# VHH binders against Uncharacterized exonuclease domain-containing protein At3g15140: the designs that were tried, part 3

Target 1, 337 residues: Uncharacterized exonuclease domain-containing protein At3g15140, of Arabidopsis thaliana (Mouse-ear cress) (q8w566)
Amino acid sequence: MASAFSAFRVSLSRISPFRDTRFSYPATLALAHTKRIMCNSSHSVSPSPSPSDFSSSSSSSSSSPSTFSLMETSENARWRPMCLYYTHGKCTKMDDPAHLEIFNHDCSKELRVAAADLERKKSQEFNFFLVIDLEGKVEILEFPILIVDAKTMEVVDLFHRFVRPTKMSEQAINKYIEGKYGELGVDRVWHDTAIPFKQVVEEFEVWLAEHDLWDKDTDWGLNDAAFVTCGNWDIKTKIPEQCVVSNINLPPYFMEWINLKDVYLNFYGREARGMVSMMRQCGIKLMGSHHLGIDDTKNITRVVQRMLSEGAVLKLTARRSKSNMRNVEFLFKNRIK

## First folded at step 1 (VHH)

Design b01 (framework vhh_7zox_3)
Fold by ESMFold2-Fast, scan of step 1:
Structure b01 (fold): chain B 337 residues (1-337), chain A 121 residues (1-121)
Amino acid sequence: as target 1 above (337 residues)
Amino acid sequence: DVQLVESGGGLVQPGGSLRLSCVASGFTFSSYAMGWVRQAPGKGLEWVSDIYSGGSTGYADSVKGRFAISRDNAKNTLYLQMNRLKPEDTAVYYCAKDEYSYRGWEGFDYAGQGTQVTVSS
């Protein structure tokens, strides 16, 4: 009676989200120290969206005022793909008007929050949420993280690195990247910018320290912050496996996390198996390219912002045993299995 | 058991209209986003339209302005009103329950047997 559909390439987004990124940027020879990408929220009052350009198809539904306000603000922002050379400090087109019309060098605009969206927000257990969505099935290929301020719901910064496998042959890497990122038009960017996982972790730790979120001398978890994942795979399985491959110890800040799927289930009382289903159920339009890690991380962040605006409290859902790192305790009785 | 039963397809002239229906059972219909996916002869699956539990709708660029999706939660029924039909709309149309992708894109979780739409002069 029932049949499942396999993957297809037609976008489920209501917006044509991603441009062909065949636009090539020359790689720079400069050794960039960790370049902090500032996604500063504007201190100015968010302008009211223009009614003439906004689709009100959801106005026939029982959308809450805060949900409608957050969605309307996001919908009225002109979306552009993030410049992936810029996230690595290697963009040579920062002053090119044609380039800036196509690519975004500021991630905060599309994730901005209106004052009305804060009216139903509840106090959180953490000051910051680090939204993470890793890419790569064999080895990690992309390491994207966005910091969300739990008080303002604004994105305050991002960390993004493409990750180069160290245990695959060059021909296997090339074939994998062409298949994964070729269709997204970012295979050239990946080859120009990707660095080994060990170096990604080193740069990530510098970035965490710059935000006072972790210090190498504390040897404990994040300071008043928690990772938010879409599924347990990223922190439970993928990161520990990659640490073994890269011959590094599991960092102490990967001991606990919030699986958004479990919080979602308990808050809304309905199951969502992934990012696309959560967005669809919430009436949030997909931005960018599904399966490009930075775009997926931004979309998961929009779900986080929606849930916070509706009164959700994001609590830890999983924790590793300190006595046996293989043992993971799930902290919610009701969770996606 | 999840069941989705499509109906309303048929042969229609270019410029004509058809209304597709999908009767759902085996799950709480009102709690799920629903959609329509089609497969033209010799082509892969194409997303056509969806409607969230809250009522907001989305459409593929190829059908925008011509098709309208709606739902009746009291009857567990999903609809697709198709206007100004083109030969390119010829396909088997499947009713689908929302996608359960957790990493790779897996498409819609469940679909019925489909209903054939043929647009021909």
Scores: ipSAE 0.000, ipTM 0.139, lowest interface PAE 14.7, mean pLDDT 74

Design b02 (framework vhh_7zox_3)
Fold by ESMFold2-Fast, scan of step 1:
Structure b02 (fold): chain B 337 residues (1-337), chain A 121 residues (1-121)
Amino acid sequence: as target 1 above (337 residues)
Amino acid sequence: DVQLVESGGGLVQPGGSLRLSCVASGFTFSDYWMGWVRQAPGKGLEWVSDISSGGSTGYADSVKGRFAISRDNAKNTLYLQMNRLKPEDTAVYYCAAGDYEYRGYSDFDYAGQGTQVTVSS
C-alpha cells in the first residue's frame, strides 16, 4: 500500500538526521528580571576542577583517576543547545552541573574566528552586521538577532525573544506552538518566556542603544550597522505586517537591509536557495535545530563569517522608499527573485 | 492532519524514465513550497528539487536537465518527472512540504513515507 499515515519534519541537507536533540525544559516560575546577555568573548573553556582541591591527596598520583569511555560518534554529539531561558535573562540553573552538561550559555563558542580567517577579509561598509532570522506563520513567534563585528568577524552579542501573538486565539497559539516548538522540545520555554511584539521592540531598542547602534532621538537608521537576512521576507514583508497587527509604527531602522542570498549569488557566481544550500556549498556543518530561529540565525552567521573570511563585501541589497513605504528598491541588478 | 502520499517508484534500467506523484491533504497546498528529497542506501538526505507556491523551481546540480518538478494546485498534487536515470539516482524519494515562514528552498516541515526508486541493469 502506497500511503502516508503520518507527517514528520525533515531538514533538507547533505548531512543526515542522526541526532536526537529532544530536551525537556523544566517548568520555570519566571519572575526574574530580563537582563541583556553578552556573548562570551573568551575562547578559553575550562571544566570546573573544583572537586580536585585536595591537592595533598593527588600529588603522589595514588588517587584513582576518573576515566571516561570514548565512544565513537558523530562530531555533532558534543554540541549542546543554547539555553533559551538564559537568552531571555530567566535561567535559574546557571550553577547546576546537570543543566550545564545539557545546555550552552555561551553563544560565541560555535561562532569563533581564528586569526588566519582575517587574512583575506576586506574592508566593509559597516562596522557591525545584525543577522536576523524571524520565525512565525501568522504572527512573529521568535525574534533572534546576532551582532557581528565587521573588523574581527567576532560575535559581539545576542538578542533573543520568543514573541507572543496578540491577535491569534489561545487555541491557535497552543496548536501551532505544540506542532512547531513541541517537536523541537522548546514549547515550555516558549510559553514561559514569550512576550508581545511591542514589548520585544521596546527591549530591542534598549539593547540597540546599549551597543550605540541606534538612538531614538535621531529618528534614523542604525549607526554604522546593517541587518543581514536570508531572503527579503523578514524585513520587506513580515516586520511591516507585524507592526500593523501590533498597532505600532514601522521602526526607522527597518528601512534597509542586506539579503545574504543576493550577496552570495554575486560573490560566488552560484545560486543558493536558502541557508541549508549556502551551508552545503560552503562546506559548513549544520549546528542545532533547523527551524529554531536562534539556531538558524547562528548558522546564517557562520555563512556570513565564511564569506567575509573569503573576501566578500556585504552591501545593502534593498531599501524601502520613505515617500512610499510599499515601494522597495532593489540595489543589486543580479539577484534571486 | 498533514498527509503526503507518494507513488510512481519502481525498478528501471539506466537511461529510463519514471514519474513520481505526491498527493497532499490537511493544509492549503497552494501556499506551501513543495519538494523532493532522496536518501540513497547508507547515505544522508539529499535535496533533489523544489517548487515555490508561485511556481519557481530549483534543482540539485546532479539532476539538472534530467528531472522536472511541477505542481497541480487544483489536484493538490506534486510531480517529479525523472529522465535519463542513472544508477546513482537509486534512493528512497520523499515528497516534502514547507510553510511560507521558512522562506528558503530546501527547508521543509513535513515529508511523506517515501517511494523506492531503483536504477539497475
Scores: ipSAE 0.000, ipTM 0.298, lowest interface PAE 10.2, mean pLDDT 76

Design b03 (framework vhh_7zox_3)
Fold by ESMFold2-Fast, scan of step 1:
Structure b03 (fold): chain B 337 residues (1-337), chain A 122 residues (1-122)
Amino acid sequence: as target 1 above (337 residues)
Amino acid sequence: DVQLVESGGGLVQPGGSLRLSCVASGFTFSNYAMGWVRQAPGKGLEWVSDINSGGSTGYADSVKGRFAISRDNAKNTLYLQMNRLKPEDTAVYYCARDYSEGKYYYDSMDVAGQGTQVTVSS
């Protein structure tokens, strides 16, 4: 050609080098009851597996498993994506070594806390934090929640569901999912596992009850726990809108929350616009696929763990009026715009 | 519709200074966070600095204390003052718009211009 000039346009993203590689699971028509994902974030001093199993020795002490320190960048083994079929109790490859080399069934390994990170931690007002990061512009498409133990700072459990819209046309859903999750390589798992929001709430309430975090017979919020969001939108706006769409009443546990941005501003004296800004300012490297709700929820949890390790106390930042659910009171004088 | 036009790059000696400018059009500039990203030869995109609509700034550790980001909302212009330049600062510098007010700033920064070349060499 005689000449070729084109405008250059690129988005900043954590694009997987294998984003065009898709791992296909066998489709199953039998729907099993959803199983909870139990995160092994607790570590006890267990006896050595077997002293006789150590065949080689050196002048150096036996190596201990590396725990990711919030102060350190990338000391853990290679990151592996979470098996999203597993989060729905629908993984058909539980004992397949090739599958387990590619996908992680443990939600907590990269979120473990070093003993040194507990030295400056302060007592908290809640026993547990439920970190949430919803996905979806028109209707909710993903509902990821991590439980953080406020005493140990470790992740206790995970609730994750893909959410199937009920008011969008099939054509609009397919286009939206292709654009949103196709680039992340999770469009197939979304189509295979996504359930309506009403069913997500029903399964979430069973999961909450199993953790003694909420009882359906009460008009109160969570038992010794609070939601942690990155911004007010998720609980202030999106959940009420979705409840209207799904023809369900707003659950009483969505009446109050902690906007991490407001706590961050008041603790550090510096504004952060969102998850990525908080991570950059704290020197925390992003893990996993950005815009995948479970990975974003994990990254927000790492910011929570950093702040707790530095002595932050997470307090409620917003509360709904019981007399008018559309009225939200902000409890901090200084807050993000 | 969105246009970002970068300027101010050039050849400079180590220890020198340059000021980059970016003129924005096609959107309400004052409502958006803006930033600078760069791409060194043979490397990926690296975030350099950002500034939100309220004026709060952030910097990559590699440039902190040497670079200063600022904005002039009346002129729809973003600036990057680069001081004490090093050979490793050699890159094409792109003006980027955070096209969301939301929580996903990493992927929300679109590089919509052709960039401006900065070469630090003796």
Scores: ipSAE 0.000, ipTM 0.180, lowest interface PAE 13.8, mean pLDDT 74

Design b04 (framework vhh_7zox_3)
Fold by ESMFold2-Fast, scan of step 1:
Structure b04 (fold): chain B 337 residues (1-337), chain A 122 residues (1-122)
Amino acid sequence: as target 1 above (337 residues)
Amino acid sequence: DVQLVESGGGLVQPGGSLRLSCVASGFTFDDYAMGWVRQAPGKGLEWVSDIYSGGSTGYADSVKGRFAISRDNAKNTLYLQMNRLKPEDTAVYYCAKGEDLWKGSTYYFDYAGQGTQVTVSS
């Protein structure tokens, strides 16, 4: 029967797939009786993006003649753009050597920690930090999160979704994507992968549960983990606003966070107004494309790793009132607005 | 027209071994995650194992250390090597093709074969 040949769908869950065979994590993470958490990105059957789809430059770097020999200098060989189809579980070219020469599938690349960097690290109040840097204008357009292990400072896993607005016309969406992600060369992957915010939250909660970072049954905050933001806007303002637009309740794990800017000010005794300022002051070179959320989240993570290596303790900087979710208490006297 | 044809099932004694094969056609095999799902008598579907195009594998806790999944992309063939079989492994084993959409740490199979019977009995 033709109806007997309808798509057979079985909802299945499994822990994160193995990263490629390159050693990105210390062997100690594989200790018996400790949950092994690995950098996770999913395979999919969607066509691979063309190299031009990821280019964040509208200048000569996107239009330069293909000179593979010059591209393989030590400077050029050190960085490759992250495959954004891979971060969405939609890359079909995971075994294609030509694709892998252009795009990186290792979510922890450029975020590895040397043993010497652990010598001055202090004990933290949380076992994990979830570094987040939302992108959007009217609605959230990108939802990137990196997990950092507070003991090793290594990146454990990544959750990355492009977010499709549900309250805007197709014309308005296309105009936004043309203006924002078109300039970054990622408009095609955005259109191919973006899903509504409600679905992003549903997938995010499954991912959190797989890492034992949150339990839907208890409906409590994060388990021994805290969000790290670059500014209060992401969790204080944008997520509640997007929840209203998407007709979902504010998740309980968005009640408190660490604003890295406030920790930075108190730890170094100097003001930094954003990611670029913190990186400049710390002598950290910008990697990837500024204003692409996943690249900014990686760069913020590098600032987190630098601060941890210098002895910073990341404490909560803000908390929502339990009696009035619109009222936010700031836990530091010195803070950046 | 997606087709998945399983073979290699049969009757085996506890502690024995079986190797299941699945020949795929009607899609670009190399582009899809593949897996094995089983259904024991009177029970629902249970995920057993999966493998990505690049060879990364996952296993259900009940089969870890006993089963090994592999693929031969040149032959469009998926394998499941089953060792140290237990009566609890008795089930119909289905070869399954991963769908285009991945949902966080959860994913879906959108097509499955007709299955091959594995019976572990003394």
Scores: ipSAE 0.006, ipTM 0.279, lowest interface PAE 10.1, mean pLDDT 74

Design b05 (framework vhh_7zox_3)
Fold by ESMFold2-Fast, scan of step 1:
Parts: sequence; structure tokens; C-alpha cells
Structure b05 (fold): chain B 337 residues (1-337), chain A 123 residues (1-123)
Amino acid sequence: as target 1 above (337 residues)
Amino acid sequence: DVQLVESGGGLVQPGGSLRLSCVASGFTFSSYDMGWVRQAPGKGLEWVSDITSGGSTGYADSVKGRFAISRDNAKNTLYLQMNRLKPEDTAVYYCATDSEWYKGTTPEYFDYAGQGTQVTVSS
């Protein structure tokens, strides 16, 4: 037992999940249309973390019980988890004050941009960036994407789906979700909302068309937009593998992407191995739950916004060969690996 | 249904050599970036080396010039040739797929890892 052993160890060290059917809001009809969630992105000064000097000693995250309950309480008062029923168009509590006090329904929360942040921004090669951070190693479990307007740096919309494996037994799925999402407290919403990958892609394509970012009839790539990843894995490896598992052809819009890690290295002249190191070096505080895909996608977006505000130009870093979809060309010499 | 089975560890004297192997099953091995991570007693996980599906390699500064990673896609096998071993190389070595440690600053999180193989460098 290799990956199952790692997943089992995480599951076995579980915090007992709170399973509460009160958050189960079944929609009888399958959503053929994805609801376009327009983010309310207002001009407001977001306090930027002060630039932090790099600390030479890397500290590993500790799973010790919170010793700073005061800071955790203050942070809980400021930060609210996003309603994941809302991201799936299934929230029935939009008029409930108790629910609105607990959960955030603004996909641009913590991602707002001040006018001053635009002073050093340079023109970009794309009008929109689609920030993506997939979750799941055996099969995709979460498909989160944020659209960033390259001119304003504002988040304009979110596509978020939990993804249900189709080639695993119900028992294997339950153990995997308990280990991955149980400790994060989102296993219930995952079970209530997760749909097969083929349906996720169908709904994603409707959402892309609603934003004029892709048209099925043209059968080419994104319209004036590019995917932004933190590492090559998501688009280079995981999406093609999942397409094989799901018996669908690789969509034409997954042929090229921007690996933020490579842009970061070239722009700052400093190596960062991933999201947490980029955030630490930039003095950006981690928000939400690391390894919850929507929260990681938001944090990666905050790095994108910081880099854009400092004058970075996000250029394609990788392109897939049309003659052999498994072959990837890296578009510049200076890269993290 | 992913399985990674490491082998080749053991006791070796300083300056000696070992070759670790990892046999993979349950996924399309040739399409994944693969790597080796290690954990010394009382320490966190440390990334050692990785190799992309295309064959590009990376190494931690502590092992550069002494270790060589390679793969055999026909056999679904990953290798780590370890030369000029030092007492500081003493650790459990884990085979891993393209894991979460590459996304973050800490190598503690990975979804696919084998049971590990113990390497002890001591005289």
C-alpha cells in the first residue's frame, strides 16, 4: 500500500467529521446552465502585508494545537470560509443572517485591489488569467478556477466544482474524502455537490462561453486568456490522465499554460518551490485552509496580483505538442527545474 | 489502487554506495514526474531528487554530484544511485509521485508514497 497508505494514515488520524444534513440543499434538476457568479469587486484599499525579509531558517508547519487562540479568534472574526454550496449554485441560505455571519459569498473576498496597486502594473499579453489549482492524486476531487482581469487585477468570477470519482468503489471514495476533506470540515458539502469529471468539463465549457473565453464551435484555445498554475502538474499531467479515466478527449484549451513558479523565478531572480514559499517571500499572509483547492487558488491569485502590481508580465511557460499530447515544450531556459 | 514499493536500502559504511529501486503500479507511471524524499530520525521530510516524465532531473544541494536519479518507463521503475554516502544520508527513503511538497515549502505532504526503505550509513 503506497498512496492508499498515505491517504489511510491521514484518514486514520482524522478529526471526527461533523456530518449535518441541514447543509444538504438538494437541487432536483441537473444544472445544464452554470450560474454565472459575478464577484462584487469594489475599489477598496486592501491592507498589503509589509514586505518581509526572507528568513533563512525554514519552519515547517506545526500541527500542534493552536497556542495563539487570540490571533486565531481575531483571524476568524476577519476571515470567513467561502460557502461551498454557493460556489456550486446550491446555497439556499442567502437570506439567513446566521449563515451569512459564518460563510462568505463573495468570490473576490481577500482579493480586492487598490487603485495605487495599478501604478506600476504593465500591459499583459492576455486580457484574463485563469488561476487553477486542482486537488486529488488518484482522481481529481476539486476543480477551482478564478478569473483575474489583467487590466484591473480584480477577480471577475469563480468556477468551483467538487469532482466525484467514477472508477472507485463507494467505500474507497468515502475513505479518500474522509482523509482529504474530513479534517477540513468540508466532507459533507463534497458528498452533497460532487459530480463526475465529464459533467464538470461540460459545465466549465458553458461557464467559459458565458465569459466569451471559449467557443465550442471554433475548436481552438482560450480567447485572450491563459491558465496560471503553481507548478506544471495540473495541466501537464493530471488533466490528461483524468481525461483518459473519464473517457473524454483532452479539451483544446489545455494546450498551454503559465507556471507561476517559473515567472516568479525570472521576475524576482529568486527560487520559490511553491505557493507557501512565494507568499512568505512576498510577505503575503496565508488565508484559509492549505490543500483546500479553492483556498489555494485564492492564495495563488494573491501572489499573481502582487507580481502584477510590481510590474511582472505573465508569459506562457509551457506548450503541449499537437503531434504528441504527452510531449511538453518549456518556453524559456531559466526555470525552477 | 496506486502502489509504490521501494527496495535496495541497507547498512553501508561511509564512502559506500547503494542503489534504491521503486516499482510503481496502479497509474500511468510514464506520464508522472517522480521523486525521492527522505526522513532522518527526529527530522522532517527532505526532498532529495526528482525526474520529470521527459527525463529532466533535479537534486538537493546536499546530494548533488553524489546521487543520480533515473527511470525505466517500460518496467514502471524509478531508481536512485547513491555514491559516496555520508552518515548524514542516514534516513528512510520514500518513492513519491508528483507530490504536494513540490507546490509548497515543506515536503511533509504527499499523496503517493511507498513504505520506504531504510538507509543507514555507519561504521
Scores: ipSAE 0.000, ipTM 0.165, lowest interface PAE 12.1, mean pLDDT 74

Design b06 (framework vhh_7zox_3)
Fold by ESMFold2-Fast, scan of step 1:
Structure b06 (fold): chain B 337 residues (1-337), chain A 121 residues (1-121)
Amino acid sequence: as target 1 above (337 residues)
Amino acid sequence: DVQLVESGGGLVQPGGSLRLSCVASGFTFSDYAMGWVRQAPGKGLEWVSDIYSGGSTGYADSVKGRFAISRDNAKNTLYLQMNRLKPEDTAVYYCAKEYDFWSGPEDFDYAGQGTQVTVSS
């Protein structure tokens, strides 16, 4: 799948300016059926104890470059991968302390909001924001969504599904998944949990109803909520194309969205071409595994929270034409080119 | 090995037209989105246009209505029809292939040497 100009970046390297977490997800090793040694929590040699009220923090180095590198490593070392079996309701280790030390079951832990962050926050036009950042190649392969409460800026819930392609051959799927999700250490969980896009949409709509965000008996958009994308292409192009492939009608809640890139440009007066450039400009370090959709969605949420804390008001930036679904109207004149 | 070979650039008067071509090899062309990016003298890379494997197209606002991107999957070839050229379109134009593994905001990798477009009064 291509990217539109609002989601587009030109890169000569796969390496982000901010590297991914020090280690990729250990999910393959931790969730492997081949034995207990790999699933064992190692307490044989505990690292030095950390202060009680703060995460493990080492003494600062006297050298500023060493201190910066050490701080970056320490920050990334605190990142725990989300349990992707848990996001699918299939985790069998929910009461296992060793598992819970390795994997996060709390979708909001890395996205905590301090009271001071609310001092400059302005009233929003929506009660909730649904931050979305799709993964794919030919078809969508990952469908991650985080709900942000517009009043508290706290994450309320997460919807995450791996998506099984229907038009790709089994060999092409296996090659791509082993290459991408294998490098991230989550290929096994992808194969165990991935479901077709039509089923993802059905489960998503049940989840929306559980949050009072949409009702299938009404033929209109989200209830007092809006999607937030990093670039127009996810909702403008990727979702409609996948709906055609999956032989389903475009859901009515995908008719309008907030492109964070356009809000960012208008609020800061400075262009950012994607998630990494927004984070760099805001001084936010990348956390987790870049290119894993759930981690990218969490990082985009951190940008949303920063902008809200600085007084940004997130308004709709794009709306699909009701008379011609292929036509999209952009609502801000100062749009990213 | 991925290889992209651009051609079709040249010197043209304002208001003129050029058609750029990019012949791709080393990957299954039909499976990837393709695009054009450009670099004007003294400026960074600017995305110009892209086209999905399914045929959907996108354009930068600066070229919308003047440029048309297309592809011929049987020939592993990407095209950019450039009409009503302006001095501001002067740049090296690079053919770009979709990053093999995409997530969120996309990165296009380019591998070609580019083709020079000069629009001169």
Scores: ipSAE 0.011, ipTM 0.212, lowest interface PAE 9.5, mean pLDDT 75

Design b07 (framework vhh_7zox_3)
Fold by ESMFold2-Fast, scan of step 1:
Structure b07 (fold): chain B 337 residues (1-337), chain A 120 residues (1-120)
Amino acid sequence: as target 1 above (337 residues)
Amino acid sequence: DVQLVESGGGLVQPGGSLRLSCVASGFTFSSYEMGWVRQAPGKGLEWVSDISSGGSTGYADSVKGRFAISRDNAKNTLYLQMNRLKPEDTAVYYCARDWGSDYYESLDYAGQGTQVTVSS
């Protein structure tokens, strides 16, 4: 009992550095993967910015032997880490059976929807939800987005980029990456794949256009889609700050969003301060590494799918003023502060 | 400084009831979200319930409709009313204080626990 209490306090304490004890990328696996990729650098791969085969995988729930609820599937699934070279379109091992035994190239495995989960689902105001969870304090270090089809609740595609800071010194970057992504065993893939924010936005806009979600020739936001965040910080604060640092104008599609926390509060009548509390309250077991943006984005998506399956309607919760983009209007009277 | 002391556990028959209590000291109890976590023999920690400073509550699916969390801020005491107990509710129950952070697990401190055994 004393031993269980000690372990509990160490792993869950907020006064010490938190270390997620759930499955993480081991340093050995990350090193082995990077080494194999470097040994095969003669293999030329010209991937698209967005792995479109994720879309077809996310629409298929028929591979399950029986119909499962989202809750039951999540509880018994054996989790494998997402191949982060693949999410950047740089994996040279996509057809290697040994590589596929270690890494997942299908973002939808943990996010599949059973037919029974659609029985209580209500019509939505948007055809697609773009679940986003940014990482980084001084500058953005990770930009992960999952598209959820509002009709099927299935994940249709993934956009994931590690982001290379321009304001931070090289020493500060290395120290932060070592402490955050080094602990998760993904520091090498971060260094191999990270690109500046301006280029991330350019590649993101190509990916949005490929999904008919946005066109650069328009002056408005997303086409029949909305961003879903866990908290206002990502789109309200961090993206505008990063745009200033990167010397780019705020893209028009970041004018409005759905803060899942506010929808959650109004739908369940219970406050949740973040992803972990939402998952705990919904009985959804956390998968992957907390604080790795892609894993957090997947977990937030599982909360979205649970809420949709229980009859929630995801409505815009925040909108920027057209006359002063620094001013944000909150559309729900009951909201998390 | 911070202390959480659980009590009220014991042996009960299936279908029975127990009320757990947790006395908090060393912090401003009324300002914190509080919760209950349990650990069954040979299993990991499972979140059971939480309650905000304002009194809004959350429950694990396994206990919804059977358990009720409450607090008495004047007595610095957290309660868990457990009804219609099942053998699978057998566990050590821990009282926990929550920071409510977006970046860490929601539980900050835990008590020493109280044993609940559901068996005839």
Scores: ipSAE 0.000, ipTM 0.255, lowest interface PAE 13.0, mean pLDDT 75

Design b09 (framework vhh_7zox_3)
Fold by ESMFold2-Fast, scan of step 1:
Structure b09 (fold): chain B 337 residues (1-337), chain A 123 residues (1-123)
Amino acid sequence: as target 1 above (337 residues)
Amino acid sequence: DVQLVESGGGLVQPGGSLRLSCVASGFTVSSNYMGWVRQAPGKGLEWVSDIYSGGSTGYADSVKGRFAISRDNAKNTLYLQMNRLKPEDTAVYYCATEPYDYVWGSDRTFDYAGQGTQVTVSS
């Protein structure tokens, strides 16, 4: 009965049902850093530009703070160096209890794999899964990826960068970043550390090479690994659109992927609309902030781990046509679009 | 078919109480995530409270200690008990179910919500 069906679609622009109630401790992965360009000891998080660049000589002699001097003092008092969690997905202060109490960067327990979880695991077609969940509005604003070892189900490493748009207006960027990250206290970190998509891809390719998953000299996909998405949108549509905006060619490793929604539907015989519905149906408690892309990627990874532990085999669900990159072939008859 | 029907709104004086009801059909309240969101005149949507399938509840800071979410499995009904109401609580209140899929930005959509019930707090 269509007339008896009650459906109402409303947008939440700042407030989410999970915003105030679903904060957990983001996991730190104990893998040694290779000498990545993005994870150097020379990496410095710089404060906002000093007002001294604009101030005249009279500011220091004033007995009354100017608005500009007060703003500088407020910004310097508020801003402090952060660990690398929000830039590289790895907290560099895991040995600092005061830091962990404030920022809750430890959720390693939620990503751990017990020996019993391996009892029903089946052999996989790939050695590694790269779980990806892009965040953004018009352009990509966050690029989080976790590697899952298909044999152990353990998280091996992660890549995370905030992405700076090149075509969005400053007004649109500021509105979105304040709305998305302001509540979490990381809007300043985004503004200080976000880099253009082209540079994110360059750093991502260095990271892939360090894991022997891809080399920039190759003209094919990932080495014995596959991307896992929650929906086709990220790799089917958003990455190609962002490549056009950023004036770069679509990387060859984005030619095929696993849409977890399609595997989920075929494995459990149940439709799930997205990450939260999969977690609810599997009885997995949401961890972290639902607004942070890194936390969403970790939650999707926990769904992947659950499915693997129950005997799911993650198969490619989509690939781009070699004759026309705009055309995507779907490999499952039973699928969610 | 999934259907949500809200009721229990009305006019109330500051300091008063109201209990909102949401009768669900086409799914089971006790096994699903559900919540209440509100929209004040000329404002955006604000999350008010939620309840998970396992019974865990959450509340917005603005209503914590004054509002209580609950469900009656026999009646397949979700409730919001609102106490010590303030003029700032004036809004249309919507019952919502089915977790949203966050694809892009801070904008989110509910898969299912009811038509809403008006709450007005004034002298």
Scores: ipSAE 0.000, ipTM 0.175, lowest interface PAE 14.7, mean pLDDT 70

